Miniprotein binders against q9lnl0. Designs and how they scored, part 27

Target 1, 290 residues: q9lnl0
Amino acid sequence: QLRHGFYEGTCPPAESIVGRVVFNHWDRNRTVTAALLRMQFHDCVVKGCDASLLIDPTTERPSEKSVGRNAGVRGFEIIDEAKKELELVCPKTVSCADIVTIATRDSIALAGGPKFKVRTGRRDGLRSNPSDVKLLGPTVSVATSIKAFKSIGFNVSTMVALIGGGHTVGVAHCSLFQDRIKDPKMDSKLRAKLKKSCRGPNDPSVFMDQNTPFRVDNEIYRQMIQQRAILRIDDNLIRDGSTRSIVSDFAYNNKLFKESFAEAMQKMGEIGVLTGDSGEIRTNCRAFNN
Short names: E, the ipSAE of ESMFold2; O, the ipSAE of OpenDDE; V2, 0.75 times the mean of E and O plus 0.25 times the DockQ between their complexes.

## First folded at step 31 (miniprotein)

Design a4 (at its last fold request DockQ between E and O 0.89; V2 from the best seeds 0.72)
Fold by OpenDDE base, fold request of step 32:
Structure a4 (fold): chain B 290 residues (1-290), chain A 87 residues (1-87)
Amino acid sequence: as target 1 above (290 residues)
Amino acid sequence: SPEEVRQKIDRLIRALQEAMKTGDPTEIMYLLWEVTDLAFMLGDPEVMLLAYEIEEALFQFFRTGDPSKLEQIARLVEELIRKLQEE
């Protein structure tokens, strides 16, 4: 069973080691927060937080990572480094799933987001199957999104917190928001800016949060209200009656957002976890033990 | 409703067919997202996986400009259309 301080008796330095590794990477590259957020999300919403996303495909067996929708996920080297250090001091003790959870938490805090505790005791899954990957696109309707999040135990408020919160940092390729560039309802100045930015070859990227792209805050929701959402899903949140009020609340109250986001992240990190004797503790996060 | 789903599928098929004629990869991409979202709701992993494969090829094309990817995309989209027709 998950609990706070799960490793206090087996690996006391577990969380500090992960935190140090995350800090070192974050200090060199502020985009780490966005990477880890996406990593944890893509792992957790697909058959639970069991580190299935971390498995590399082999000639014999494909993995979740081999699915195109996961192609943009980054940060595996951070997890690997943390795991390597942990295996030196606490061999076969700390799961990759817990490393992802702890790392993401720490990264959010480093980016000015809420500080929150996470329960640990996750075990690593024994399955990484491409057919399990079920992720929504950037143009998904709010109604469909609500249904999807409900299926994993998230209410509408949690959904809004996760979607917006996740997009308050990081970038999106121009190919992901061509519909927005053509949208007459989008802020005209931003639209013009994006058109210019996206003129370059090789599918350039822009920040989803145009004002505070390296901070986890409520700014993304303010931008939604201002018709400055980059991705269609974000714009849909402010336009849809079922989510509009929530967006407004978050835009007006950063404290509320941060609290909601913290709760959402905690909840997300506990989706479909394996505990006790289920699964395994990987020695290499990229491969099953056997 | 099942009827609404069928109508959605038929629309997407027609749109994909048209997009294939024009060869607009951006249009194909956005249609794929609609397909994957629909497949998500329907619980069809085969359609989803195929769409993801096409998406990956499209992204590679956008980033590299390799025209050979367009041929791959065309073949895969045709397969996707066939699968959708079977829904």
Scores: ipSAE 0.548, ipTM 0.828, lowest interface PAE 1.0, mean pLDDT 95
Fold by ESMFold2, fold request of step 32:
Structure a4 (fold): chain B 290 residues (1-290), chain A 87 residues (1-87)
Amino acid sequence: as target 1 above (290 residues)
Amino acid sequence: SPEEVRQKIDRLIRALQEAMKTGDPTEIMYLLWEVTDLAFMLGDPEVMLLAYEIEEALFQFFRTGDPSKLEQIARLVEELIRKLQEE
């Protein structure tokens, strides 16, 4: 069973060790929050929060990392560093799935987002198959996105909190938003700026939140209201009648957004978890135990 | 509904065939996103994984300009069309 303070008796410093490792990386590189948000989302929505995404492929066995949609996921070294320290003080105790959950929670707080508690007690999965990867693209309709999120137990409000909250930090490459540059309804000054930025070589990237790209706050929803959303999926949220009022509520009430995002992240972190005697406690997050 | 799905598949096949004639990698990428969204809803991992493979090859082309990626993309798109025809 998941519970708060799962490691209080078996590894008292568990959460503080993860927090320090995350802080050290975040202090040097503020993009850590975006990396961990994406890592947790890609892990949790694919057969549950069991750290299956962390498994490296081998010559004989591809993994979820082998799928191109996961090629841009980064930050695995942060999880490795936390795991290494945890194995020194509490061998075979703290799961990789819990490290991802705690690390993401801490990185959100460091970036000015909500501070929230997470339950722990996750165990690590025993499979990582490319065929399990199911992730929607950046141009998905709101209707299709609603169905997809419903299939993993999320209502529309939770979906809007996760999509926007997940994009309040981080970057998108120019190839992901060419339709936006051609959209006459997009803010014309931003369109012109992006057109110039995208002339650069090697598929340049831009911040998805043009004003506060390193802070977890409601600014992405204010950008949507102002016709400045970078990705089509984000612009769809303000244009579609089923999500428009939720976007507006978040845009005009940062406290509501932060509370909703914390709740959404708590729920996402509990999708399909393995507990008790299920799964394992990996000693190396990149590989199944021997 | 099966009829709506069939009609969308047929439309995507025709669009992919036309995009291959123009050779516009961006156009192909946007059609692939429609394909992945459809494959997601159908629960078809074979089509989804192939679309993801093409997407990655397109990203590599956009980031490097490597012309060998265009040949790879063309081969994979033809395979994707065959898979969609078998739906």
Scores: ipSAE 0.767, ipTM 0.906, lowest interface PAE 1.1, mean pLDDT 93
ESMFold2, look of step 31: ipSAE 0.744; ipTM 0.898
ESMFold2 (binder alone), look of step 31: mean pLDDT 84; pTM 0.823
OpenDDE base, look of step 31: ipSAE 0.439; ipTM 0.784
ESMFold2, fold request of step 32: ipSAE 0.745, 0.754; ipTM 0.900, 0.900
ESMFold2 (binder alone), fold request of step 32: mean pLDDT 85, 84, 85; pTM 0.831, 0.821, 0.830
OpenDDE base, fold request of step 32: ipSAE 0.512, 0.290; ipTM 0.813, 0.691

Design a5 (at its last look DockQ between E and O 0.94; V2 from the best seeds 0.00; counts 0 for: pae O 1.7 > 1.5, pTM O .768 < .8)
Fold by ESMFold2, look of step 31:
Structure a5 (fold): chain B 290 residues (1-290), chain A 87 residues (1-87)
Amino acid sequence: as target 1 above (290 residues)
Amino acid sequence: SPEEVRQKIDRLIRSLQEAMKTGDPTEIMYLLWEVTDLAFMLGDPEVMLLAYEIEEALFQFFRTGDPSKLEQIARLVEELIRKLQEE
């Protein structure tokens, strides 16, 4: 069973070791929070938070990493570094799934987001199949998104917190939002700026949160209200009657957003977890044991 | 409803066929996202994975300009159309 402080008796320094590794990476590269948020989301919504995403493909065996939708996930070296230190101090004790969960929680706090507790005790999955990957695209309708999030146990408010909260940091390549650049309802100054930025070679990227791109805060929702959302799905949230009021609530109440985002992240981190004797404790997060 | 799903599939097939005539990678990408969303809702991992493969090839083309990606994309889109027709 998951509990707070699962490792207090078996690996007392577990959470502090992960926190230090995450801080060291974040201090040198503020994009770490975006990387870990995406990593945890892509891991958890695909058959549960079991670190299946971390498995490297081989010639004989593809993995979730083989799927193009996961090609942009990064930050695996942060998890590896934490795992390496944990294996020196507490061999075969702390799961990769728990490292991802703790690391993401800590990176959110470092970026100015909510500070929240997570339960631990996750074990690592024994499968990583491309066919399990199910992720919606950037132009999905709100109605379809609501149905998809409901299928994994999330209500509309949780969905809006996760979509906006997941996009308050990070970048989108120009190829992902060409429809936005052509949208006459988009803020005209930003639209012009993006047209210029996107003329560059090699599919340039922009920050999804134009004002506070390295902070986890409610600014993305204020951008949505101002018609400055980069991705179609984010703009859809302010346009659609089923989500519009929630976007407004978050935009005008940062505390409410942070509380809602923390709760959403806690729930997401517990999807389909393996505990007890299920799964394994990987010694190398990139490969199944043996 | 099954009728609404069939209508969406038929529209996507026609749009993909037209996009292949123009050869516009951006238009193909946007249609592909409609396909992935539909495949997600239908629980059809085979169509979804093929769409993701095309998506990755498109991203690689946009980032590198590698013309071999255009040939790959064309072959995969033709395969995607056949799979959608079999829905």
Scores: ipSAE 0.763, ipTM 0.906, lowest interface PAE 1.1, mean pLDDT 93
Fold by OpenDDE base, look of step 31:
Structure a5 (fold): chain B 290 residues (1-290), chain A 87 residues (1-87)
Amino acid sequence: as target 1 above (290 residues)
Amino acid sequence: SPEEVRQKIDRLIRSLQEAMKTGDPTEIMYLLWEVTDLAFMLGDPEVMLLAYEIEEALFQFFRTGDPSKLEQIARLVEELIRKLQEE
């Protein structure tokens, strides 16, 4: 089973190594937090946190990376670097799944988000199948979203924390929110700004959190209240009666958000994990051992 | 209900067909997201995968402006419609 300090006896420097690697990348590129958040989410909600997302497709078989919905996932090099260093000092010990979990945690803290502990002891899965990928789009209704999150064991509050928390950093391509640009209910100033930004070629990206795009904080919820949500799903959260109060609470209480987000992240990181002798410890996070 | 699902599918098919006539990739995108949501609820991975593929092609088109992507999208959407009609 998962436990705190899982590697204390087998690889004492495990978390420090991951943390250092993450820091080095984050220091050079603050978008690392957003990348890792998305990576972990896309991994965990698809057949559990088993690092299935990290598998590269081969000529023989596709992987979860083959799915277009995962095309924008980044940060694999961070995981690879951490794994490389870990394999030097603790060969075949630390799973890729745990590296993702630890790395994401650390990146959140670096971005001013909550500091939280994660239990480790995850093992890497033996399956990466595109057919397993089930992810919702940015215009999903709250009701559908609730159903989706419920299916993986999350309540409405956790859902709101994860969606908003994940969007408090990172960018969205203009193509993802054309409906918002045309929405008369959107803040007029922001709408104008976005129209301008999105006039550029090549499907430009904008920060989902317009104010603190590199910080994990409750600002995204404040923007929701202000009708400044970029993605439709985020705007839906404040407009839907089932989630409005939660959004409001987070918007006016950053501490509450951070606590909720920390809890949500901890829970997310433990979805459908493999432990014990299940799965494997990959030596290369991009490929199964066999 | 199954009937409601069928009705929604039918609406989506009609909407997609219309969107294909107009050639508006944005409209196609939003319709695809509706399809994805439906597919998610129905637990149909094949439909979802196809939708994702179309989505990726759309993104590529938005990024590159390559007309060949539109042709690809058209073919994929037709396939999607076929699959939806089989439901």
Scores: ipSAE 0.252, ipTM 0.679, lowest interface PAE 1.7, mean pLDDT 92
ESMFold2 (binder alone), look of step 31: mean pLDDT 84; pTM 0.827

Design ks (at its last look DockQ between E and O 0.55; V2 from the best seeds 0.00; counts 0 for: pae E 6.2 > 1.5, pTM O .751 < .8)
Fold by ESMFold2, look of step 31:
Structure ks (fold): chain B 290 residues (1-290), chain A 87 residues (1-87)
Amino acid sequence: as target 1 above (290 residues)
Amino acid sequence: SPEEVRQKIDRLIRALQEAMKTGDPTEIMSLLSEVSSLASELGDPEVMLLASEIEEALSQFSRTGDPSKLEQIARLVEELIRKLQEE
C-alpha cells in the first residue's frame, strides 16, 4: 500500500535523486513545472496513476501518446534521466509512477508553490491504450467539468484548485483560445496583445498566467476576475455561479489556494494506483518490461 | 542590458549553426542550457518549449540510436535559430 517514505529501506536516496534531476532541469528551463503538472494529470485521470502515459507507441501498437489531447505533453526525458540513475543505484525498485509523482511535487515547490508530502509505493501499469484517453477540452462548460471531476472523486473546490493551479504556469496554443480573442468582455489590452502574438506561423503559444507565468501562486485567479483568463474553461470559472465564489476565495487568499492545491495534488496522485504485487517496476519508463 | 542580450543572441545563433555542421549532440545540449536561460530572461515561451523539445529528441537518440531523431533535431534547431533571429 502507499505510505510516506516507502523507499527508505529499499532505496534510501530515491527522493533526493529525483529532486536533484528535477532541479537541474528546472534551473535550465522554468517551464518544467508546467510540463510535469500536465504529465501527472494526464497520467492519473486515465485509468489511474500508473505511468501508462509514458509508454511510447510502436508501429504495431499505439499508446496514450498517440491521442491528440496528449500531443503537448512533454518532460519525459526528465523521468528517463531520474529512472536511469535510480536503476544504477537501486535496480528494479523505484516505479516510474512514483518518479512522476515525486518529480511533480518537487517542481511545484521549485516554482514557489506549496511544499507537501506524497505517499509512495505505486507500481507501473501494463496497459496504454488510446481508447482509454478521455480528457476534457478547454471549452467545456463548468457543469460538464464538475461531472467529470466528480467521477474521479473530486468536489467542486478541488476541481477549481486543479484547473487554476494547473494553469498558473504553462502555455496555451493560439488555436485553443480563438473564441477568447473574439470575446468583447475580455480585457481589451490583453486581447490586442494576443492578436499580435497569434499572427505567427506554427500555432504559437502564450503564457496562461500573464503576470507570474513561472510561479505556482494564486495570480491566475486574480487574472480570471479581471477578465484576463486565456482559456474558455478558466473564464467560465469566474462567470459560473457554482464556481465564482471559490475563484474569489483563492484570488484573495493565497494561503488558502496553496493549501487547497497541495491537498488536491495529493488526492490526484493516488487515483487508481497499483500497489503490492500489481503491475510492475519498469526498467525503461517508455516500454513495458515484457 | 540590451547590448548584452543582443550579443548573447548573436553568439548563440553562430554556435548553433556551427554545432549543426558537426552534428555533435553534446554541443547542442550545452547550448540549449544557455538558450533556455536567455529565453527566460526574454519571457519567450516558444524558445523555451523548443529547447525542451530538442532535449527530448536528444534523449531519445541517446537511448535508441534512431537516426530519424537527428533529422528531427536538425529541423527543431533550425526553427530555434529562426526564433532567436526574430528577437
Scores: ipSAE 0.090, ipTM 0.612, lowest interface PAE 6.2, mean pLDDT 89
Fold by OpenDDE base, look of step 31:
Structure ks (fold): chain B 290 residues (1-290), chain A 87 residues (1-87)
Amino acid sequence: as target 1 above (290 residues)
Amino acid sequence: SPEEVRQKIDRLIRALQEAMKTGDPTEIMSLLSEVSSLASELGDPEVMLLASEIEEALSQFSRTGDPSKLEQIARLVEELIRKLQEE
């Protein structure tokens, strides 16, 4: 079962090792927070937080990583490094799933987000199948989004917290928001800026949070109110009556956002987890033991 | 100074390009780490992002041996150079 301090008896330095690795990467590149957030999300919402996303495809068998929607996921090096160090001091003890969870938590805190505790004791899954990957697109309606999040146990408030919280850091490729660039309701100045930025080759990326892209804060919601949302889903959140009030609340109360986001992250990290003797403890996060 | 930092980054990028020709991931990673650090000093989000993406691509290449990742890295490096030159 998941519990706080799961590794206190088996690998006391587990969380500190992960934290150090995360810090080292974050310190030199603050985009780490966004990377890990997306990694955890993409893992957790697809058949649970079982590190299935980390499995590399082989010639014989594809993995979740093979799916286009996961192509932009980053941070695998961080997980690998942490796992490598952990295997040296605590062989076959700390799951990759837990490493992702701990790492993401730590990166959020480093980025000025809420500090929260995570329970550990996750096991790594034995399945990574591209067909399992069903992620929402950037232009999804609020209604569809609500339905999807409910299917995994999240209410509307948690959904808004996760979406905004995830987008307060990180980037979106231009190809994901062409509809917004053509949207007359979008802030004209931002629209112009984006048009310019997106003229570059190779599908450039822009920060979804134009003001504090490296900080986990409520700024993304403020931008939503200002018609400065990059992704359609974010703009939809402020326009839809079912989510508008929540967006507003977060926009005007950073503390509330942080608290809500912390709770959301904790919940997300526990979606469909394997515990006990289920699954395995991978020695290499990118490959099943067998 | 910011200018000095940029110059240093430019040198590192050139070195990185050369290292990419040799295909030595260790050297590439080392150079990227330095670039990322310096980019952070400049506070250039786009540079930081590109550096991060390059690092990830390199990591993937190191793990999988997928030559397409090298191509991706090359493209990203070129983009990084462009970004640095725009300022």
Scores: ipSAE 0.021, ipTM 0.472, lowest interface PAE 4.8, mean pLDDT 91
ESMFold2 (binder alone), look of step 31: mean pLDDT 83; pTM 0.787

